# Designs tried in a protein design chat: VHH binders against DUF1769 family protein (duc2). Part 9

Target 1, 222 residues: DUF1769 family protein (duc2), of Schizosaccharomyces pombe (q9uua7)
Amino acid sequence: MKCFLICGSKKEPISINGTPNVVKSKYFEGDVKVRLRDYETPDEEYFEQSNDTCSIMIRGRFLPTESTLTADDILFGNQFEKPLRDVLPMGSNLLMKGLQYVDPSIEFDLYCDQPWAFSPFFATMTKMQVSDALLPMEYFEDHSSRRSQMQQQVIRQESSIDPNKYILADFCNPFFNPSTLSISIPYTKMSFSIKNYYNGQPLRYFCKTRDGNVIFAVEFDL
Below, E stands for the ipSAE of ESMFold2; O stands for the ipSAE of OpenDDE; V2 stands for 0.75 times the mean of E and O plus 0.25 times the DockQ between their complexes.

## First folded at step 5 (VHH)

Design s43 (framework vhh_7uia_1)
Fold by ESMFold2-Fast, scan of step 5:
Formats: C-alpha cells, structure tokens, sequence
Structure s43 (fold): chain B 222 residues (1-222), chain A 121 residues (1-121)
C-alpha cells in the first residue's frame, strides 16, 4: 500500500508513521501526518498509547477567505470517482445507520455516480485542541468518547473560524482499517472487508469547503 | 423458541474439505441475513461469511475468499459453509448467527452452540 497527499494540482507521497507533509492551500496552512498500526515501520510511541488502527492528524490554521467561513463550511470525509458496489440488496441501510450512530453529523449519498460521505470537520475529529501556537504532532489524551465530544461540539457549527488560532486534530479510528479496507465490530475481533464496495478505486479522505473547494486529500492506494 | 443447530465439524488434514450446516427454527429464515463466525483457541470471535436473506449477496473475510462458499436452502431452513483448501489457522469453533443491527457495531445475537473444526496432520 501507498499513501499520497493531494493539495491543489500536486500529489506527493506520504511517509507513513514518519515526517508530516505540508499543506498549503487558499483555505488552510499546516501539515498532516498519517499513521497506520499495521505498517512495516511502526510508530510505537503513538500506538502504545492508542487502541486505534489508524490516525490522520491535522495541524494548522484555517485562513481568512473572500467570504467568511463558518465551522460548518469545512467538511471532512470521503468522495469517490465511480459508483460504489452495493453490498446489500436494498441498499446499505444497516451500514448507514451504523455510520450515523458513530458520527451523528455525517451526511452522505452512497448511490450517486460519485458517492460521498462527509461531516463538518470540527464535529467529526476524534480529538481536537485549539491553541495560540502550533502544538507537537504527538499522541494526546481525550477523556470523552468521540460521540460525546461531537454532541458537545468544541466549536459551534455556525461560528466563524478564527484564523489566528491553531488546531491540532486527530481523526483516529479503532473500527476501520484503511490498510485492509475492513470494518471491525466494536467489542469483538469480528471484522469484514468492504474492499468490494470500493470497486477498485482508491480510498480518499478529503478536507473541503461545503461549496466544493478541496483543501487537501489523503489517498490510500491499495 | 429460537434455535440454531450447527453440524459438520471434525478433524481434517491441511488441504482437506468440510461442509458445515446450520438448521434454524423458531423464525422465518428467509427474512434475515445469516452469518458464520468462528473462534480459534485463545482468540476472540472472527466473522467469516454472510449471506443475504434472498441468497443474492454473499460476503467473505479476505483470508477465506476463494476457499469458502456460503449458501442457503430456504426450503430446509438450512445455512451451509463449504470449506476447501483448509489450513491449520482455520481451526476454530464455528458458529451460526442471525443478523441484527448490532451485528455491525456490537455483539451478534442469536448464536448457535457451535461446531468444532480442527485442521492438523
């Protein structure tokens, strides 16, 4: 497996469990670091402290734009180039309900020509800190469950984003393993592959504006 | 009363084949997704395969894909798992399970009693 950062017209390789990659966008300046537990070069410092299978850690600041962006205007999630293969006869109702349970803010359309699933960035991050200065891109504790944190919302969806503050956000997940394209069932070691849903296309995580401007994307090429 | 009864396990050599059966009673078989899950000695439960209520859609764990085939006979209320090219790492107790919403994010409901598969020389 290979991993890439997409930013503007550039696509560059990501050093998994290594050095962060710079993000320079009209909308954001910072860096991103991708960690995978099941990779040849392990990040033992992070995964000794974490039960997650993967982490996309984003650090930086959102920049002022021509129109004021609110927290709800920055989205994070998945978008595909081709239709997904439908695994369930009458659609993916159980998977959709499960996704909404884990991420109550998620919006999706899995049946269109270019399927997508997105949540507001500030609502979907597993852990997040806001600071006057860049924080180290290392493991940090979160005493609240992801669901509880998303319900509480550290940054209100309708609020303007402060371009003078820095964020450190960790999108980490014990349930989904991008290395294998499999979902683990919580409280068990049962898992199943969703690779067939992807129909041969790569898995991408996009950070984008609600009106469609891509800030950056992380691509897992299987 | 809801009941799942698994049979067909046994001792087999590597490369061999077995066919597991699960007879269901107490519910309308064709209304539910059915699954095979397994538990190897000293390990947690692992999902193996699922089949839709219509039989039109089948799903497999990657390590068994191409070696195992899941199927149903709705007239007999029976779920099957045909296993070929068996490996020592397939040694486990195999359980039949009925779908629930919690299957995707929690423990599976309506387990059978299991059938032991042992793959050794």
Amino acid sequence: as target 1 above (222 residues)
Amino acid sequence: QLQLVETGGGLVKPGGSLRLSCVVSGFTFSDYYMAWVRQAPGKELEWVSSISSSGSYTYYEDSVKGRFTISTDNAKNTLYLQMSSLKPEDTAVYYCAKESLEWLFGPMDYWGQGTQVTVSS
Scores: ipSAE 0.000, ipTM 0.141, lowest interface PAE 13.4, mean pLDDT 75

Design s44 (framework vhh_7uia_1)
Fold by ESMFold2-Fast, scan of step 5:
Structure s44 (fold): chain B 222 residues (1-222), chain A 121 residues (1-121)
Amino acid sequence: as target 1 above (222 residues)
Amino acid sequence: QLQLVETGGGLVKPGGSLRLSCVVSGFTFSDYYMAWVRQAPGKELEWVSSISSSGSYTYYEDSVKGRFTISTDNAKNTLYLQMSSLKPEDTAVYYCARGSYEWLYGPFDYWGQGTQVTVSS
């Protein structure tokens, strides 16, 4: 498996559990680090403290634009270039219900010619801190009410992003493995693959503006 | 004429401190990551530290974290490496390098000629 950072016209390899990659765009300046449990080069400092299977950690600041960016303007999620396979109608229905349960703010259309699923960035990040200074890209805890607040569109639309503050965000979970496209059942050694639904295309996570400008993407090639 | 010129190397005792400077000419820091890379006798090049073009993001190799500090002075077009608690294993030629892409450790498109740091009793 290979992992890549896409930012502007550049596509560069990501070292899983290694050093962060730089993100520099019109909308964001920072870095991103991808971690995976049980990878050949382990990140024991992070995973000794975390029960997560995968982490995409994003650090930086959203840059000033001509119009003020709000929390409703930044999206994070998946976009596909061609249709997904519906190899098991019952299975796909259960999978979508599961994803919606985990991320209630998710919007999607999985049956169009270019399927997509996106959530507001500030609602979907598992953990997030805002600081006057850059924080280290290490394990952290977040006990804030941010996620519940940011699931409300009115609150997101009224929340301006402060370009003078630094964000540390962690998109992580204990059950999904993006390198194999598999979901682990909690408290068991059982997992099942969703790889066939992807119809041979890679899994990409996009950070983009609501009006369609891609800020960066993380790509997992199998 | 693009040029990177390192100074500040020398002989220092274990536990001592040195400040390396790299004066750049022919370009400004605003568009480039800058790095310090070292080569110990008989060893391969080792990335030590990088700093973003804005100066806001700094990165360090694990063995130097907490001991070395990278910084820039944009008005003087100068990159610094403040080294403290120096160890014999820090003995190396230290190179100032400019990032040719938005990578932290390389590839690098312009290098200084290096400055020798020797840590010995």
Scores: ipSAE 0.000, ipTM 0.145, lowest interface PAE 18.6, mean pLDDT 81

Design w1 (from uB1 with I58T F103Y; framework vhh_7uia_1; at its last look DockQ between E and O 0.01; V2 from the best seeds 0.00; counts 0 for: pae E 20.6 > 2, grease 28.6 > 24.2, placed apart)
Fold by OpenDDE, look of step 5:
Structure w1 (fold): chain B 222 residues (1-222), chain A 120 residues (1-120)
Amino acid sequence: as target 1 above (222 residues)
Amino acid sequence: QLQLVETGGGLVKPGGSLRLSCVVSGFTFSDYYMAWVRQAPGKELEWVSSISSSGSYTYYEDSVKGRFTISTDNAKNTLYLQMSSLKPEDTAVYYCATGGYDYWSGFDYWGQGTQVTVSS
């Protein structure tokens, strides 16, 4: 498996469990680090403290824009180049329920020509810290009620993003098995191999503005 | 420094063909998605076609599908746009650009452009 960071038109490799990759975009400056448990050279320091198996950690700050960005203006999720409707089981209610179970704020269309699933960035991040300075990309805990509050769109819309503040966010979960390349569906307790649904197209996680501007993407090629 | 230089534009009659070339320097295709965009007088910049860094994926605007073909020669570090069955509405300045790996991505760099005029 190969991993890449896409920023603008540039595509560069990500060393899984390695050093962070720099993100330089119109909307964001910072770093991205991808961790997978038991993958090649593991990040033992992180995974000794976490039960998760997969992590996309993001740090940095959102840059000033002409209009003040709110927490509702940034999205994070997946989009595919090709349809999945021919590969997905008919009535993929289980998958949909699983997605909603993990992330109640998620919106998606899996049956269109370019399937997508996106959530507000500030709601879907498993853990997040805000600081006046750039934080190290190390394991951390989030004891705040941020995720709960950010489920409400009104709150997101009223929450301005301060360009002078830095965020440390961790999108992490225990549902992916890097050894078998399988995903456990939390709602059903079922698992499936992602290879069966890969269909020759990469898995991309996008960070973008709500109006469609891509900030960066993490690409996984199986 | 990144540099994009477009060539191949000109005057052609409806139904004719042109091949545009874009020589890139300062970077390699393996690290970038490439695109063609165009701008007609008084109109906004319009995306025409994109190709992935590996060349495995190509994308086209609906109005040019079946008529235009995007390709690369990595050895020459050159991007191409083969245009056929040209129409007057294809008249525009055509730019080689980096970006456009999907429908939502922007473009980072483009060249000086080459004029394409389709007229009877």
Scores: ipSAE 0.017, ipTM 0.294, lowest interface PAE 7.7, mean pLDDT 87
Fold by ESMFold2, look of step 5:
Structure w1 (fold): chain B 222 residues (1-222), chain A 120 residues (1-120)
Amino acid sequence: as target 1 above (222 residues)
Amino acid sequence: QLQLVETGGGLVKPGGSLRLSCVVSGFTFSDYYMAWVRQAPGKELEWVSSISSSGSYTYYEDSVKGRFTISTDNAKNTLYLQMSSLKPEDTAVYYCATGGYDYWSGFDYWGQGTQVTVSS
């Protein structure tokens, strides 16, 4: 499996479990680090402290823009190039429930020709810290109510993004492993592959503005 | 009106167990993040545990990991804190809290608290 950072016109390999990749765009400057529990040289310091199978860690700052960005203006999620409807199981309500169980603010259309699923960045990040200085890209905990607050659009629209603040965000979970397209049963060592439900296309996580401008993307190419 | 009512506190010996309940009215769990916060006599408020609005994610303060379990029953609009292997330092008033979290001022909505006392 190969992993890439897409930013502007560039597509660069990501050193999984290695040094961060730099993101420089109109909207954001910083770096991204991808961790996978079961890949090559594991990041033991991170994975010994958590049950997560993967981590997309994003560090940096949003840049000044002509119009002030709010927490409602940044989205994170998946976009597919090929339909999924022919490979989705009968009674896909369970898939939908699982998706909304993990991320209640998610919006999606999985049955169109180019399926998509996006959430507000500030709602969907599992953990986030804000600081006056650049933070280390290390394991951290977030016990705030940020995630539940940011599920409400009116709250996001009133939350201006301060370009003088640095963020450290971690998109992680213990259930889904993007490198193997598998789901782990929580608190057990059992896992199940869902690879047959993906139409043989790469898994891409986009960070973009609400009006469609891509800031960066992380691509897992299986 | 959003209202939170805690029950289940009491006196227990070290090593004992209690289950706290927080019954919520005027609220659907899909709308709010729920937390347990405690305050020992003469001490600052201390966050204990949180659960996401969907019930999907649980978080614990380091000293309670492995001993306390936060959970919800959406059918009963009830938040629980199962406490096991209780220690004297767990003695506190336990509050159920929810709503927006302002880093400087805390949660928007609080219950009235329930006393937990761990002593031999």
Scores: ipSAE 0.000, ipTM 0.097, lowest interface PAE 20.6, mean pLDDT 79
Fold by ESMFold2-Fast, scan of step 5:
Structure w1 (fold): chain B 222 residues (1-222), chain A 120 residues (1-120)
Amino acid sequence: as target 1 above (222 residues)
Amino acid sequence: QLQLVETGGGLVKPGGSLRLSCVVSGFTFSDYYMAWVRQAPGKELEWVSSISSSGSYTYYEDSVKGRFTISTDNAKNTLYLQMSSLKPEDTAVYYCATGGYDYWSGFDYWGQGTQVTVSS
């Protein structure tokens, strides 16, 4: 599996479980680090206390813009280049209801020409900490017992984003494994491979504004 | 010990209102996402509404948006679902679920649920 950072016109390789990649855009400055549990160079310490299979960690600050951005104006999720084939043979409704159960903020349309699924960035992050100073990428390893405190610091949907604060955000879950292209139904031992339904296209996670400006994207090639 | 106890269901006419309650014990209420999930006769489980651990974010399934309101009373460790303008298609067993403080913690179901029947 190959992984790439897309920022503006630049596409560069990401070292999975390695050094973070720098992000510099009109809307954000910082870095991103991708971790996969089931990868040839594992980051064993990060996934030690969890069943998570993938982490996209975003660290930095959102920059001042002409109009004030609110927390709900920043989205994180998936956008596809072309239709998904057969969506899912067992039906997509059960799986999407399962995903919405885990991520209740998710909005999606899987049946259009360019399928998509997005959530507000500040609502969908698994862990998040706001700070006056840049936190280390290993912060959540030492502060896992503070997860509830971190969740309490989640920015309200209507709140203006403070460009003078740094964020450290971790997007991860045990239900979707990008290494195997499978979805696990919450609270069951059932999983479904979706490899055949991607129709040869890459899996991309986009961070974008609600009005469509891409801040950066992480691309997983099969 | 983690426990959730649902109450407030009953028989109501179309257009009526009900308030469901879920009393939680065994954990700090404000540390967890909370959700309401329902199952209509002969159908699959359907997520209805969720509220974040901070109470700042509320989410609703499209068919109930504007009719249902999810809320919490942290002092009473109680989750509520205020249901108004009820429709026959809202007939279901309603379950209270804890969502953890993050998405990878998942959700759990407790208790028997509470039956809501909307009919004339």
Scores: ipSAE 0.000, ipTM 0.237, lowest interface PAE 14.2, mean pLDDT 75
ESMFold2 (binder alone), look of step 5: mean pLDDT 82; pTM 0.845

Design w2 (from uB1 with I58T T98R; framework vhh_7uia_1; at its last look DockQ between E and O 0.03; V2 from the best seeds 0.00; counts 0 for: pae E 9.2 > 2, grease 29.1 > 24.2, SAP .689 > .668, placed apart)
Fold by ESMFold2, look of step 5:
Structure w2 (fold): chain B 222 residues (1-222), chain A 120 residues (1-120)
Amino acid sequence: as target 1 above (222 residues)
Amino acid sequence: QLQLVETGGGLVKPGGSLRLSCVVSGFTFSDYYMAWVRQAPGKELEWVSSISSSGSYTYYEDSVKGRFTISTDNAKNTLYLQMSSLKPEDTAVYYCARGGYDFWSGFDYWGQGTQVTVSS
């Protein structure tokens, strides 16, 4: 597998489980690090403390903008280039229920020509810390009320992004393995392949503004 | 009243050791992650170390790994920072800080700080 960071017009390889890649854009400056549990030299310090199979860790700060952005204005999710409607199974209702179970704030249109599924960045990140100083890109826990509060749109719309604060965010889960396109069932040893649902296209995670400006993307090319 | 009180700072020669203490009151210590943050003269605040609310996970800024150890004593409501192999670059005011309820602040309560000076 190959992994890439897309930022502006540049597409750079990501060293999975390796050193972070720099992100510099109009909206954000910082670093991105991708970890996979079952890939080459794993990050033992991270995975000894975690049940997760993957991690997209994002560190940095949002930059000042002419119009102040809120927590509702930054989205994270998937955008597909090819339709999925010809490969979606009869269980697509179950897929939608599963998506909403793990991310209640997710919005999607899986049946159009360019399917998409996005959620507010500050709601969908599995873990997040905010600090006055740049934080190390290492394993951390998040026991705050952030995720529950940020699921509410009115709270997100009232939460102006503070460009003087640094964030450390971790998008991670123990269920999905992007290197094999499989989902593990919690508390069992079962897993299921979802390869047929991607219609032969790469898996891309975008961070973007609500009005459509891409801040960066992480691409898994299987 | 919620209070965080740091002690244990002082003057020490390079290579020496100090242990900072932060006694907390007014909240349940095990409900919050805690951190040490420092500010050298004329510099911005720098995160040094943090410990999860359970005490099970510790984190360190790269320049202090292997030299500093964060720990807690829940019975005494006290956060510690054991500093060894001190360098002149460690000279700073050291603050203990509580992880905040206000998501954007990161840390909602701070102590008054204790001065650590490393010099010949």
Scores: ipSAE 0.011, ipTM 0.270, lowest interface PAE 9.2, mean pLDDT 81
Fold by ESMFold2-Fast, scan of step 5:
Structure w2 (fold): chain B 222 residues (1-222), chain A 120 residues (1-120)
Amino acid sequence: as target 1 above (222 residues)
Amino acid sequence: QLQLVETGGGLVKPGGSLRLSCVVSGFTFSDYYMAWVRQAPGKELEWVSSISSSGSYTYYEDSVKGRFTISTDNAKNTLYLQMSSLKPEDTAVYYCARGGYDFWSGFDYWGQGTQVTVSS
């Protein structure tokens, strides 16, 4: 599996479990790190006490813009270039029920020509810490900050993003297993090939504004 | 001195309706998000609904969408939750909670709760 950072017109390789990649955009200044359990260079200190298999860590600050940006204006999720291949007898609805269990703020349309699923960035992150100073990527190894479902469901649409504060965020997808290249549906025996479901296209996570400006994306080339 | 006082709970049959009220004092709604959070017997806290400081944006947990309506009356300093088509699984203690204007803050002030029991 190969991983890439997309920022503006640039596409750069990500060293999985390695050095973070720098993000410099109009909207965000920071870095991104991808961690995978049981990969070539193990990040086992991070995964030692967790059942998580994949982590996208995002560290930095959102920058002031000419228009006021609120927490609800920053989205994180998936956008596809072509239709998904519905290989489940119950359809993609079963997958979405699983995603809604962990992310009640998710909005989606999986049955169109360019399927998508997005949530407010600040609602969907598995772990989050805000600080006056840039925190080390290893912060969550010593300081667990996993958000409750209640906190993930609360959106503060009118709250302005504070450009003087740094964030450290961790997005974990407990249903994506990169070692087996599969997705498991929660509370079922169902698992399926990522290639079959994603119809041969890469899995991309986009961080974007609600009005469509891409801040950065992480691509898993499956 | 900050206070959130819930009223309006009670016993209702399935399919019935109730309106919960939360009277606040010591702050103004226009500075904070407000929320309803419930706790069923022996279960964890479950967020139900939130309303923005302006009152313009409302959010609901999926299981209550179309059945519950959150609103405010700024002149009365009162937050409401109108509940319709009540189900046994809506049985819980309902708490009024104040959010911050800062999206990183959780709920910082809670009422004492009001019991809603849906049974035949």
Scores: ipSAE 0.000, ipTM 0.132, lowest interface PAE 18.0, mean pLDDT 76
Fold by OpenDDE, look of step 5:
Order: C-alpha cells, then structure tokens, then sequence
Structure w2 (fold): chain B 222 residues (1-222), chain A 120 residues (1-120)
C-alpha cells in the first residue's frame, strides 16, 4: 500500500509512520502524519499509548481569508471518483449505520456517481488540541469533549477560526486492520475487506472548504 | 484552583421540574461561555446547552428546546439549568463545563456532575 499527500497540483509520497509531510495551501499551513499499526516500521511510541490502528494527524493553522472562516466551513471526509453502488453489498445499511455511529455529524451519499462522506472538520476529528504555538505530532489525549458541541451547526457557524491559533488534530480509529486490509463496522462488529470494494480507485481523505476548495488530501493506494 | 460544583439533581417523576446550579470559582465567570452536558449510562456524552459569556446568546440541543433554560448569575458566579417537562430520556449525570478558547475548542474544566433521574 502506498500513501500520498495531495496539495494543490502536488502529489508527494507519505511515509507511513514516518516524518510528517508539509501542507501549504491557501487555507492552511502545517503538517500531516499518517500512522498505521503494524505497518512496516511501526510508530511504537504512538501505538503503545493508543488502541487505534490508524491515524491521520494534522497540525497547523488555518490562514486568514477574505471572509472569516468558521468551524462550519471546513469539512473532512472521503470522496470517490467512481460509483460504489454496484459493489456495495445488500447490507450497506450496516455500513451507513456504522458511519453514523462513529460520527453523528457525517453526511453522505454512497449511491451517486461520485460517492462521498463528509463531516465538519471540527466535529469529526477524534482528538484535537488548540495552542498558541505549533505542537509536536505525538500521541495526545483530548478531554475537551469538543465533538459534542461541534455536532451542532449553529454552534459551528458561531465559531470563528482564529488564524493565530494552532491546532493539533488526530483523526484516528481502531476499525482499520492494516494487515488484512479490512474495516470493522462499529456497532455490528462485522468486518469487510477493502479489496472487495476497492474497484481500482484509491481511498482519499479530503480536507476541504464547504464551498468545495480542497485544502489537502491523503490518498491510500492498495 | 478552578472549580465547578453542580447541585440540584435528584429523582423526579415524568413531567416534573428540576433546577440545576453550578457554582464556579477560580476564574471570572463572565469571561467564558458555559455549558451543560449530560451522560446517560452506556451512552456518549451529550451536549445539552450553552450560554455565551455575556449571557446574551443561548443554545440548546433539539431534544431539550422549549423545556430547558440555561442562565447565569454573574454576581453569584453561578450557572443554572432550569429543566421542565422532564422525561425518562433526560435521565443522566449532568455536568457543568467551562468553554475553552472558543466553541470549537470544547471545554477545559468540568464539575463532578449531578445525577438527574426521571422515573415514574
């Protein structure tokens, strides 16, 4: 499996469990680090402290824009180039329930020509810290319960993003098995092989503005 | 030392009312937005209500709109949650929480919580 960071017209390889990749965009400057448990050279320091199996860690700051960005303006999620409807099993309802279970703020359409699933960035990040300075991309715990409030759109809209603040965010979960390339569906505890549904298209995680501007993307190619 | 202390919980019948209080110390109450959150057994933490630092703006979860009222008394450094028309589904530990830097930063301090039980 290969991993890439897409930022604008640039596509560069990501060393899984390795050094962070730099993100420079109109909307954001910072770093992205991808971690997978039991993948090649492990990040023992992180995974000794976490029960998660995969992590996309993001640090940096959102840059000033002509209009003030709010927490509602940044989205994070997946979009596919090709339809999934032909390969999705009859039990797709379980997948949908699983997605909603993990992230109640998620919106998705898996049956369109370009299937997508997106959540507000500030709602879907598993962990997040805010600081006046750039934080190290190390394991951390989040006790802020940020996500409970960020599920409310009104609150997100009322939350201006301060460009002078740095964030450390971790999009992490225990549902991906790098060894078997399978995903466990929460709630049901069922697992599905990604290979069966890959359909020759990569898995991309997009960070974008609500109006459709891509800030960066992390691509996983099997 | 920062401290948030919740009181006012108890057992009530459906349709009943309770008034929760949260007394804060160690910081200027009016400088922060405050919130109530609750956690029922076996369920995730659920945001209930928030109030801006000035008290001018209030926010509510849909399930409690029209039934709960959040308010503050700056002179007493106290946050309130007036609960009416209580339902069994409102049964939970209710926590008072101080907002962090902004709404999107979540909460940085919590109380010990107060148990609210709604049962016939």
Amino acid sequence: as target 1 above (222 residues)
Amino acid sequence: QLQLVETGGGLVKPGGSLRLSCVVSGFTFSDYYMAWVRQAPGKELEWVSSISSSGSYTYYEDSVKGRFTISTDNAKNTLYLQMSSLKPEDTAVYYCARGGYDFWSGFDYWGQGTQVTVSS
Scores: ipSAE 0.653, ipTM 0.850, lowest interface PAE 0.7, mean pLDDT 93
ESMFold2 (binder alone), look of step 5: mean pLDDT 82; pTM 0.832

